# Designs tried in a protein design chat: VH-VL binders against q9nrl2r1430to1533. Part 114

Target 1, 104 residues: q9nrl2r1430to1533
Amino acid sequence: GGVHELSAFEQLVVELVRHDDSWPFLKLVSKIQVPDYYDIIKKPIALNIIREKVNKCEYKLASEFIDDIELMFSNCFEYNPRNTSEAKAGTRLQAFFHIQAQKL

## First folded at step 7 (VH-VL)

Design k136 (framework fv_ficlatuzumab)
Fold by ESMFold2-Fast, scan of step 7:
Structure k136 (fold): chain C 104 residues (1-104), chain A 123 residues (1-123), chain B 107 residues (1-107)
Amino acid sequence: as target 1 above (104 residues)
Amino acid sequence: QVQLVQPGAEVKKPGTSVKLSCKASGYTFTSYWMHWVRQAPGQGLEWIGEINPRGGSTNYNQKFQGRATLTVDKSTSTAYMELSSLRSEDTAVYYCARGTEYYSKPGLYFDYWGQGTLLTVSS
Amino acid sequence: DIVMTQSPDSLAMSLGERVTLNCKASQSVSRYVSWYQQKPGQSPKLLIYGASNRATGVPDRFSGSGSATDFTLTISSVQAEDVADYHCQQYYSYPYTFGQGTKLEIK
């Protein structure tokens, strides 16, 4: 075995997952813990789903990948009020994403 | 097994700064949030802030923003809280407390607490 | 800031009695409330998190309930070792805030 180069999308998802503020985005929101989430959020998504799509080569354009990441943040800000830990994490992670995404 | 060890007491003069330590053992230091909470004599608990030792990200109670600074030393598994411009009303017991795992909502619980450091601010 | 108000401020009970401690949030905090027990001269100890989940090692006589703005900690049969201050805390939004505490004493 040798060193294998990761795709640009995979590298960025790995950086997002490693970020301190990724915790609200690692997995889909639990319906048991947040019963009204799926009544409000029409297209749920999370980093584990995005990473799976990257691994299956489902993103044909960088814009499609960026759209899914932005949807994830949009869902966060739609559901969570400004002063929640979820919203604060989302704000910081989104800023980090925008800086990293300039390289795509 | 999990322990958070803090010094018993500190005495400081008004206008100075103090840096309180919290040495963690018995778990993976970078896997859990660390919180700082104080309690003035006869008063309730007051949350100061939190730090994720994994990446160093902090969130503060705005009451302490600019006066409190949270840091960690991963090599010694030690968390620090520095409080500047000390006043007599900063006299309190200062606790460090272990929070949730880094992949969970911070603040969900504080499951292990240090024994606290009594900070006395007097001339 | 979300204000957490506990009632009563203090309570004296006889051994074996059921005791209920109340905690009210100034605005909805969903189920994001924890309860801590603090004995004289000791650090706080986690009892309940997420409004109703008992922490590991906590006796089953302790239970929590509530949502939105109204939360209750119940001790089904108070014991001498339960003499302590009890604190509720919200972690729904920053800054996390605690109630003023309820002191439980035995007659």
Scores: ipSAE 0.669, ipTM 0.885, lowest interface PAE 1.5, mean pLDDT 92

Design k137 (framework fv_ficlatuzumab)
Fold by ESMFold2-Fast, scan of step 7:
Structure k137 (fold): chain C 104 residues (1-104), chain A 123 residues (1-123), chain B 107 residues (1-107)
Amino acid sequence: as target 1 above (104 residues)
Amino acid sequence: QVQLVQPGAEVKKPGTSVKLSCKASGYTFTSYWMHWVRQAPGQGLEWIGEINPRGGSTNYNQKFQGRATLTVDKSTSTAYMELSSLRSEDTAVYYCARGTEYYSKPGLYFDYWGQGTLLTVSS
Amino acid sequence: DIVMTQSPDSLAMSLGERVTLNCKASESVSSYVSWYQQKPGQSPKLLIYGASNRATGVPDRFSGSGSATDFTLTISSVQAEDVADYHCQQYYSYPYTFGQGTKLEIK
């Protein structure tokens, strides 16, 4: 990657944050509210962390950026049963991401 | 200050559709989820579905999927629930209720409720 | 669907008595349970959310407790205005489901 790709990453993160289904992904899961989360999820991540990495130019390849977004969704589906609001939001936001990521 | 205003009553014939309204005021309409819940006479509460007025995303109780449609009009701060193929079993009070803020889990609480619309389905 | 079962179906209490209302989920709902008060002819009113958090404006005599499958709403000293149906609700998974309600009356 280059500067052009980083601008595209920022645009995509902003679109994800604005989406209705971003609420489970905006910030790291609270250990107080969900005490067992960090016993199950070994590589926690959220959109605020990904956005910070974009702003600090830490993604050198589009694949690295995509991998972090996919890890975020993978964590969601690993922790949350299918019929939870978290899992349903993750399913829809991931589909939206796949469509938008085709532009990268 | 927060108000959700619903019509008092609606009467419909079996097989028809109804579109119930819920006019919100006293808060930023697009910042909170809106829920629909019904209560048959003398019975408990039954969740129908939820809508995020911000982007229009919906989640439904499978029992109502295909029959209930939730929409909003942001310009008038009004939420709507349309229920099709009405049967006598749909006779109930229908409530709209304000959920949590759009950046939180949608069903976390229902803090303000409309007064309800009594829908009567009879021939 | 997660089934919420409330007990008892109804009870009559004397003024000033402590009352406990129970709500059982058919499977774990973590702490994602709310309680609502519904007075005759009125809309439901939020009392408790997240199993134990009292909603704004709700009197201190109301408290909630429990986790996983077993939840309790307690009224420490019942007053005449507490005559109502009380409903528990889970919002752990879709569809959100309510219990059948407990009717509280004063004898």
Scores: ipSAE 0.676, ipTM 0.898, lowest interface PAE 1.5, mean pLDDT 93
Fold by OpenDDE, second read of step 8:
Structure k137 (fold): chain C 104 residues (1-104), chain A 123 residues (1-123), chain B 107 residues (1-107)
Amino acid sequence: as target 1 above (104 residues)
Amino acid sequence: QVQLVQPGAEVKKPGTSVKLSCKASGYTFTSYWMHWVRQAPGQGLEWIGEINPRGGSTNYNQKFQGRATLTVDKSTSTAYMELSSLRSEDTAVYYCARGTEYYSKPGLYFDYWGQGTLLTVSS
Amino acid sequence: DIVMTQSPDSLAMSLGERVTLNCKASESVSSYVSWYQQKPGQSPKLLIYGASNRATGVPDRFSGSGSATDFTLTISSVQAEDVADYHCQQYYSYPYTFGQGTKLEIK
């Protein structure tokens, strides 16, 4: 079970990264480029961090993995107004994730 | 060198549709967002929409009320913009313009532009 | 939609003078502003992105500044080849919008 779950997490992260709308989520937001980001977002996370956690087998449950992914999207929608490219990308990527997550 | 090649002109009747082409060369077509911008005679620029040729994600200016459809043909490195229900106000030069890399914010800049296609809509 | 308002609509300057073009956003667009130069009968050309970053091949006399709502494109010493329309653009939110343009002429 655990090995299969790990593989599934890995594959899903790969698919998320390859998605057209992954660009806002590939790595942590730069404080230099967005000076106020970390004043607003208190639990920053990105796909590269999630990938590392997967590789380190830090996720014991699928729910933990899903929680981090959802946090990633939540952060995006908290900081970015609805009509921004980041928010639009996030909306599409999250929808994709929800479909893929059903396979976990 | 990067080139975006567009046909010179199109003439259409009101109510019809047009599909404009943009042939890209000199770079990896699927690695950059492609944008469409138009300019009515003597007017400013108006953004129509963007497409990621890699996976096909699109964003549109809602002003066009779904009349604009962006597509790509990867095999020929060609971007298309179809505009339906044409009206006289659609008369303009239509540009395709290369945006940023597929892994970055799409709207940062348009660094290469086609020469534009003059679309004339008249009865 | 975010409205970008450029000023002035047109100006005529003497060679070598400092030129200042303004662009005002109807709401904050952070630093997500680009500037383009469009010569008569030509396609626009990218000058500045991210409000202050000069695009590749753009002469040093061009510079961009500003944040939030007020942006400026400056030509430190205007040249004859700078005769063109200049467009500002925001990409903070959809739809991306341009100013109405500023026409720069040489006296």
Scores: ipSAE 0.613, ipTM 0.890, lowest interface PAE 0.9, mean pLDDT 95

Design k138 (framework fv_ficlatuzumab)
Fold by ESMFold2-Fast, scan of step 7:
Structure k138 (fold): chain C 104 residues (1-104), chain A 123 residues (1-123), chain B 107 residues (1-107)
Amino acid sequence: as target 1 above (104 residues)
Amino acid sequence: QVQLVQPGAEVKKPGTSVKLSCKASGYTFTSYWMHWVRQAPGQGLEWIGEINPRGGSTNYNQKFQGRATLTVDKSTSTAYMELSSLRSEDTAVYYCARGTEYYSKPGLYFDYWGQGTLLTVSS
Amino acid sequence: DIVMTQSPDSLAMSLGERVTLNCKASQDVSSYVSWYQQKPGQSPKLLIYGASNRATGVPDRFSGSGSATDFTLTISSVQAEDVADYHCQQYYSYPYTFGQGTKLEIK
């Protein structure tokens, strides 16, 4: 990785955050409000954590960044049944991500 | 006005280390990357590395990986470059230079430069 | 590493002449090229960034053009104060690399 990749990651994260379907992904799921989440999901992640990693230049390769975004979606689909608003939002946001990630 | 202030000169023996300073003023120190670039006498410019003062993350030219260490002191708006295991080939003017604001593209052209520190490495 | 090659190594121009400095990248660097002016005993000064954008305070006689691998810095009417070394730089990928420089003199 070069500066081209690092700047592209920040722009993509901002686009994801601004998307209407980002609400389930903006921050970590509350342990108090959803106590069983962390019994099921062993590698929790959210857009605020990914954004911090981008800001600290912790992604050296586009594949590392993509892996973290895909982990976020995988967690969503593992925890939430397909017919939930969370899973539906995740499906639409993931499709948007796949289109934008082709620029990386 | 933006200023990057560096000491004029340093003289060191081979095998020692040096820590060069760059004091920034006139802007929000943590909003812009800081770069280090050197220029050997009569030669071109060579990029050493960069640091983001916000989080302290660094990227290095592999040629200097393990020898160069970039740090910042946010309380004094000062950036530092430490270079270890000095050789005569390290004799050069060392510049700090301000990169772009992290959230902006294009990134990392150098809009303001310090006046440079002449490092002489001799026995 | 991406190698930046400048041409010519040096040139001498008469006042008021148009001068063209070239910079070639060994790989595609898109538009991520900057030009710096360095007068004797001084630090480099940013002239152009993103191949064609003039930095603040740079006279309009300086212009940049090019993309991908071939870049040009043009001074439309050279002045006495333009005597300097000119360096191109790519900031597309790590490590950032500079050309060897072009020295501009006045006849």
Scores: ipSAE 0.000, ipTM 0.565, lowest interface PAE 15.8, mean pLDDT 87

Design k139 (framework fv_ficlatuzumab)
Fold by ESMFold2-Fast, scan of step 7:
Structure k139 (fold): chain C 104 residues (1-104), chain A 123 residues (1-123), chain B 107 residues (1-107)
Amino acid sequence: as target 1 above (104 residues)
Amino acid sequence: QVQLVQPGAEVKKPGTSVKLSCKASGYTFTSYWMHWVRQAPGQGLEWIGEINPRGGSTNYNQKFQGRATLTVDKSTSTAYMELSSLRSEDTAVYYCARGTEYYSKPGLYFDYWGQGTLLTVSS
Amino acid sequence: DIVMTQSPDSLAMSLGERVTLNCKASQSISSYVSWYQQKPGQSPKLLIYGASNRATGVPDRFSGSGSATDFTLTISSVQAEDVADYHCQQYYSYPYTFGQGTKLEIK
């Protein structure tokens, strides 16, 4: 698992980052802008953290990478009500991810 | 200097369609959301929808879903709003407005507005 | 849809007076409110975003405050050029909605 898996993870993260609906997921949620976020979400994560983990070879299995991406979406839907722009973006990006993840 | 240039006026008959333009200059067109907002005479502001010129993704006010279509032409830095099945109640000033950067929460602000196009729908 | 209700509908103030304009959301929207100034015959202009952040070029006499459901725009010392309609807007959820506006006039 190694070289080819890391290349696949890198390409998938790049595709997610470039997607129009990635904006809620690019960086960790700001405590200043969203003060109660970290009271509700106990395992925060974002694409910049996932990308850094890929670059540092911290994912040993594809399942670990997929779990981090799914955690990111789970956090989004746990915090954000369905009509928010965050929840709508998360729904669309998650669907895109499920299609792209079939390549892994 | 950031500018959003819109035609001054359009007159249309009920049941027809109109395609309003908004020509952007003075910034990187694909880096910011573009919004459309209307204001009927003597009334408040009403949000129609938003488009990300980068990927073309749109979000609409459900009231206009199916009647309004937002598009962009990246080569000319022009945004368009087409509104179909026009009624007299669609008589309003239609504004385009530049939103936030594509990587930020859309709708956070509309920092530059076009001068607006007065659409009159009359028989 | 989230309903934004502004109060008062209109007010007339003397030059130099402190003005407070109110905006109430029908449900909690965190700090996701912006304020716009619309002078007669002109397009709206951004004043405040994120409840309390002043937009570039906006005089420091304008300030915004509030959270959850209750928001206020304050003009510390009103001037003649402040004659305008003021609109609040939520961007917490779709569709984005504006209040009906408050008309500010000078006596």
Scores: ipSAE 0.629, ipTM 0.881, lowest interface PAE 1.5, mean pLDDT 92

Design k140 (framework fv_ficlatuzumab)
Fold by ESMFold2-Fast, scan of step 7:
Structure k140 (fold): chain C 104 residues (1-104), chain A 123 residues (1-123), chain B 107 residues (1-107)
Amino acid sequence: as target 1 above (104 residues)
Amino acid sequence: QVQLVQPGAEVKKPGTSVKLSCKASGYTFTSYWMHWVRQAPGQGLEWIGEINPRGGSTNYNQKFQGRATLTVDKSTSTAYMELSSLRSEDTAVYYCARGTEYYSKPGLYFDYWGQGTLLTVSS
Amino acid sequence: DIVMTQSPDSLAMSLGERVTLNCKASQSVSSYVSWYQQKPGQSPKLLIYDASNRATGVPDRFSGSGSATDFTLTISSVQAEDVADYHCQQYYSYPYTFGQGTKLEIK
């Protein structure tokens, strides 16, 4: 992608990072804190990794960017039971993302 | 240095509503989650809900969903809990308590607690 | 909802004795358990978070252990100021729930 697309992706990632419900997604899950996470989740991802990919121009299509964000939410709901604070945060942040992604 | 100041006691009739305050000082108000917990006389603690003062996001105990409303006033560093349709069973001490930082899991620990407001609901 | 059950309901100890308080979750809560001390007429005070981490300013005679469903708070040598109700709490899932409390008294 071009400057225009890079700017749009960067802006959306910044909005996600600043959201109250971003805390489970800011960084890759720690193997020390959550030892079984990587036994269950085969394609780990987080907002810091997605932001790095945006900055390196690794997303050629908006769909690729959207797919990585959706993978992040899918991983959250796969690992965390529905009534955990992580799952509740993920549900609200995903809804926020869907509204913002309409601009892409 | 951290203080959560709650006013003394409130007496209400069944069917009315109450709005309890919790004034924070000694830290950056928007940097920490705020929790509300009640304790009926001689009973254990019961979690009502949490609010992130940064963006206003809330999570509620479903038992109180629809009756409890958590809000904040960032300009005065004050958190509020409004409880409607009061019953005698709502008689309890109501605490505000500071949770974790806004970028962390909300309920990891409650490190500072207000002194509590005694709410008595009686006819 | 996850039910937290504490045992015993109450106990009386002599000064200097080791005290063990138990807390059982109705389902796994990983290590997401905190312990609070509440003295008569006072607000709760954080003692232990994440099952075993001691809060700032808490004496080292207090320690926590456990994971999944079984958690323990230990006071290695009871002091007179330790007279209080002790509450465990899980913050693994909503709603966050507390045990019924254990009352500690000194003989």
Scores: ipSAE 0.648, ipTM 0.885, lowest interface PAE 1.6, mean pLDDT 92

Design k141 (framework fv_ficlatuzumab)
Fold by ESMFold2-Fast, scan of step 7:
Structure k141 (fold): chain C 104 residues (1-104), chain A 123 residues (1-123), chain B 107 residues (1-107)
Amino acid sequence: as target 1 above (104 residues)
Amino acid sequence: QVQLVQPGAEVKKPGTSVKLSCKASGYTFTSYWMHWVRQAPGQGLEWIGEINPRGGSTNYNQKFQGRATLTVDKSTSTAYMELSSLRSEDTAVYYCARGTEYYSKPGLYFDYWGQGTLLTVSS
Amino acid sequence: DIVMTQSPDSLAMSLGERVTLNCKASQSVSSYVSWYQQKPGQSPKLLIYWASNRATGVPDRFSGSGSATDFTLTISSVQAEDVADYHCQQYYSYPYTFGQGTKLEIK
C-alpha cells in the first residue's frame, strides 16, 4: 500500500475517464432508461464511484482496485449483448486497462 | 450558431475514390461525436459510421468496412469521409450529422445535420 | 442487422387531424429509438429520442411512445408545415438502422 499506489490509481482512473470508450462507465446505469438493469446486476459500479473510493483512500491493495475495475467490465458484458455499443466500448476499454494495469 | 457545411455535389467515375468534407463551426468540435449517413434517391437513410473527434475512435457499419474511412482535422474543425471503389449504387446524398457529447452513448440523437453532398457515380 | 419497418408507407391527412405513424423492430431494441422529420429538399431533423423524449425546439404536438419492438410517433393536430418524410432509427446495436420512412401529405 501507500502514497505511490494511491497516485497510480488516480492516474489510471483519469486515463480511463479520458478514453473515448469510457462513456458507458462514467456513471451508474440509469434505472429510468434501463429499468431491468438492477434486477440482473447485483453489484453495480462505475468510474465515478471507483474514483471516489480512490480519493477516500479506501483501496489498501492494488488487487482491490483492480477487482473493482474488473467488476465494472464484468457487469457490462453480463448485461449487454456483444453487438451493442456498450459491449464494444467495454471490450476496447478493458484491453486498454489491462495494458495500463501492468504498471501497478 | 452551430453549422455543418458540406459541398453541394460531387461527380465521380466508377472505380475511383471520393473524400467528402464536413466543416463544423459554432461549437467545440472535439466535444461531440460525428456521424455519416447516406440516402440514395427515393430510399431511406443508411448509417455509415461514427467518429469521436476527441481521440479519433471510429465505429463502422460493416457494409462499408474496408471501403469507408472516417477522419478529422481538429485544426480546421473538419470531418472527412473517404469512400473507395465507387460504383453506381453509391449514388446518394451523403450527410454528416452531429451526435451526442463524447462521454455519452454514440448515435443517441443527431441534433444538427449538414445540408448533404450529392455524390453521383456515373461513367 | 436489426430491420426497422415503418407503416404506412404514405398517408394524406386533413389539417387538424391526429396522425399516428408506426415503427416495428425485428428484435427488441429496448427504448433505443429516435424519430426524424425530413422536409422536401432538406436534411433530417431530430424529433424524438429515447422513444418518448421530445428534442429541444420540437412542438409539443409531437410525441413518441413504445418499447421493445413497437414504436409510435403521434402528431396530435397536423399542420401544413408537417408535410415531410418521417424516419425511425434504432441505436441499440450496431449497425444503427433506419426504417424506410413514412411520407406525410396534406389533402
Scores: ipSAE 0.484, ipTM 0.853, lowest interface PAE 2.5, mean pLDDT 92

Design k142 (framework fv_ficlatuzumab)
Fold by ESMFold2-Fast, scan of step 7:
Structure k142 (fold): chain C 104 residues (1-104), chain A 123 residues (1-123), chain B 107 residues (1-107)
Amino acid sequence: as target 1 above (104 residues)
Amino acid sequence: QVQLVQPGAEVKKPGTSVKLSCKASGYTFTSYWMHWVRQAPGQGLEWIGEINPRGGSTNYNQKFQGRATLTVDKSTSTAYMELSSLRSEDTAVYYCARGTEYYSKPGLYFDYWGQGTLLTVSS
Amino acid sequence: DIVMTQSPDSLAMSLGERVTLNCKASQSVSSYVSWYQQKPGQSPKLLIYAASNRATGVPDRFSGSGSATDFTLTISSVQAEDVADYHCQQYYSYPYTFGQGTKLEIK
């Protein structure tokens, strides 16, 4: 009963989801809309998957959580050329993440 | 009904700045990207930039980077485009246009357009 | 920048004729192409997005097709109200670019 507080990982994921530049990362890339994505990206991940892992207490170390977020950004920059809206959003969101992750 | 209302015309001298407005109504202003596009008389369309009214993030056409500034006033549901160091070649109709929802690819489509403001830059 | 080239620059059609307008990208833009109709003295209006999706309220005589570099807009039976400039646009990469436009007139 009562008000429950969010974990540090949950709070950070919520901040990422609320950021303007989160749109490429909210859900897994559609294989129907972008069929070559899964030929190039072998470890797909998105914020909804990471949030689910946080809620299930699957991260035992901050480094594991950080690694999944960094994988998400790495996938973005591997697939998307620099001058795409996805790549520019990823660059700004990653910078925001690095500032927030200092709290972990 | 969705409406984007722009002033009909503006006349400015070379070297000055102008701030054009686009008043949105009929939808949740912060839920959709806003774009700015211009069209010189008898010419094609040229994309200037985009803004997400939710957090204010912007992306610009490099041609206008440093001269164009996109802003929003959420309290009045108004988008603005400021263009500085005006030249005669900036004479054009300037449109605001509503993009996709804030959580999607910003330039996917422009479904509603303002009526445009004719900016004339002359001495 | 990705250059979008439309063809023809202009065409004149008889009422009821089928017409196709072409748009070519200088490099692949996947399916990220939209088409706009602009009647004289008016702002552009969305017709097609994501190469082939018809916008809400657009008559079914308008259709889009294509991928990668080659795109077409088809009007199956042209009407007097279709007199306009038609613009294609890519939103694959920045800056988003438009073609020069195709002017459609009635004979």
Scores: ipSAE 0.723, ipTM 0.898, lowest interface PAE 1.3, mean pLDDT 92
Fold by OpenDDE, second read of step 8:
Structure k142 (fold): chain C 104 residues (1-104), chain A 123 residues (1-123), chain B 107 residues (1-107)
Amino acid sequence: as target 1 above (104 residues)
Amino acid sequence: QVQLVQPGAEVKKPGTSVKLSCKASGYTFTSYWMHWVRQAPGQGLEWIGEINPRGGSTNYNQKFQGRATLTVDKSTSTAYMELSSLRSEDTAVYYCARGTEYYSKPGLYFDYWGQGTLLTVSS
Amino acid sequence: DIVMTQSPDSLAMSLGERVTLNCKASQSVSSYVSWYQQKPGQSPKLLIYAASNRATGVPDRFSGSGSATDFTLTISSVQAEDVADYHCQQYYSYPYTFGQGTKLEIK
């Protein structure tokens, strides 16, 4: 049920955060450090935001949770060239996510 | 104090492999990326690859892809770089260098370096 | 690969003079540039990261500037202990690449 799904979301977020390749996604990109980021990315999101949404029970469906995670990766690949450390980390983390998401 | 200790020198024949070590101390080994950089005699620096000792994620210079292998031993706080199919052009000083924290961009800076290991590849 | 080209290859300066070392990237690397000092027979030492941030313990006579493709390391008043090779590095994309280095000597 809903309680079990919530726990699953929480656990998955914990696993994502603990992953070696989570560093680009832990929190929102700094506008100071990356001045043009928000000119390009219109729906910014990060693991800390997703974690908050999970804690607040804002996800009623697994698909909603998955959509936010996929948005997070989509943003990364949109802004970062393929051969950047961010994109490489994102690629590996997304692959990990896809495996874990099968358990939801 | 942070220290990265490397052996002084290695001598190898072409076609063989070498595994260089880098023993870290003075900090939490699993909390920082470890990089490998080499420098041929009288030349500039060349980045080989990086490893996150925490979970083992790696990124390589494609020039060395498939020939260089980075590993770590957490129990001894030691990083390793194995280079196979050695050729004379691999003669260089090989440095290990500590990168940024595991939760940040890995290539931001290298703040501590080993003394370097001189690898000589000759027939 | 992104090529980092340093200039000049070498220079000899008098004590107290202002030294300017240049590094040009073959394409934009934003501000993802670091500078290192390497004295004879020693390992490189971090001077500057993120193009303009001075590393801990680095004298304030060292400064970094630039963005996109053109970067500069400046020594406001060169000292005898500054004799070394200086390397710039980009970490915008893989592989991380270094310049060929600039050799700084004192006249």
Scores: ipSAE 0.426, ipTM 0.851, lowest interface PAE 1.8, mean pLDDT 94

Design k143 (framework fv_ficlatuzumab)
Fold by ESMFold2-Fast, scan of step 7:
Structure k143 (fold): chain C 104 residues (1-104), chain A 123 residues (1-123), chain B 107 residues (1-107)
Amino acid sequence: as target 1 above (104 residues)
Amino acid sequence: QVQLVQPGAEVKKPGTSVKLSCKASGYTFTSYWMHWVRQAPGQGLEWIGEINPRGGSTNYNQKFQGRATLTVDKSTSTAYMELSSLRSEDTAVYYCARGTEYYSKPGLYFDYWGQGTLLTVSS
Amino acid sequence: DIVMTQSPDSLAMSLGERVTLNCKASQSVSSYVSWYQQKPGQSPKLLIYGASNRATGVPDRFSGSGSATDFTLTISSVQAEDVADYHCQQYYTYPYTFGQGTKLEIK
């Protein structure tokens, strides 16, 4: 076999998942561990959901993909105080995303 | 079964550094955060910091920032805590503890603990 | 830093009695409180997380309750094996902080 190429969205999601600061974003927040999350956050999303949407070709425009990633970060900053590991991880991962998204 | 194995004791002189180990088994090492907590004789528990073994990202209690360094060796499923510029008040039992797997907050409550290493800092 | 204050510092109970241990946070920690049992010479063991959820393998005589700043650990019928120090912990914000502990003894 040869080198397999990924779509731009798929490649970026893979880079985000592999980043050290992706841990708050890999899966939907657990109601058992964070009971008040869904009272505060009305549009929950995570990288596994975004990856699934990419695989199903649900994004028609780059802006739609970018909007879902930005919603994920917005939810993080809305729920988590600025002094938390989640907020700090979100800040670093969002900066990484902004650099990579320039190429979309 | 989950096990976190730590050496029993370590003796160091003031001003030196120590590197304590915590060998994990019975679970996927990279799927859970590892925490370090100490307990001075007759006192309560004090959180030092946490590390994500997957990527190596760390968070520290500000009291230990710059003196404590957390690392991991994924090939041996071993976590390490190095503490520098040792003082007599660093004499304590040092525990590693596994943070539970969760999505929005890393390993905040500790479901499994090592048996602890007694660090004695004396001249 | 959030200060966690436990009360009483120590208590002695008779076998079969109901025991209540208190933990107060200096500011709201929502429900992000865990309780640990530490027997003499041993490591802490998780009893309760998220204020009220029992950890796997913990006897049902142990229960937790509370929210915001006031939390309680209850042992419905104390047994000899329950002799230990009990620690509460907040995991709402960094740094994670523990109470000073409550020592439980049997008369």
Scores: ipSAE 0.006, ipTM 0.634, lowest interface PAE 10.3, mean pLDDT 87

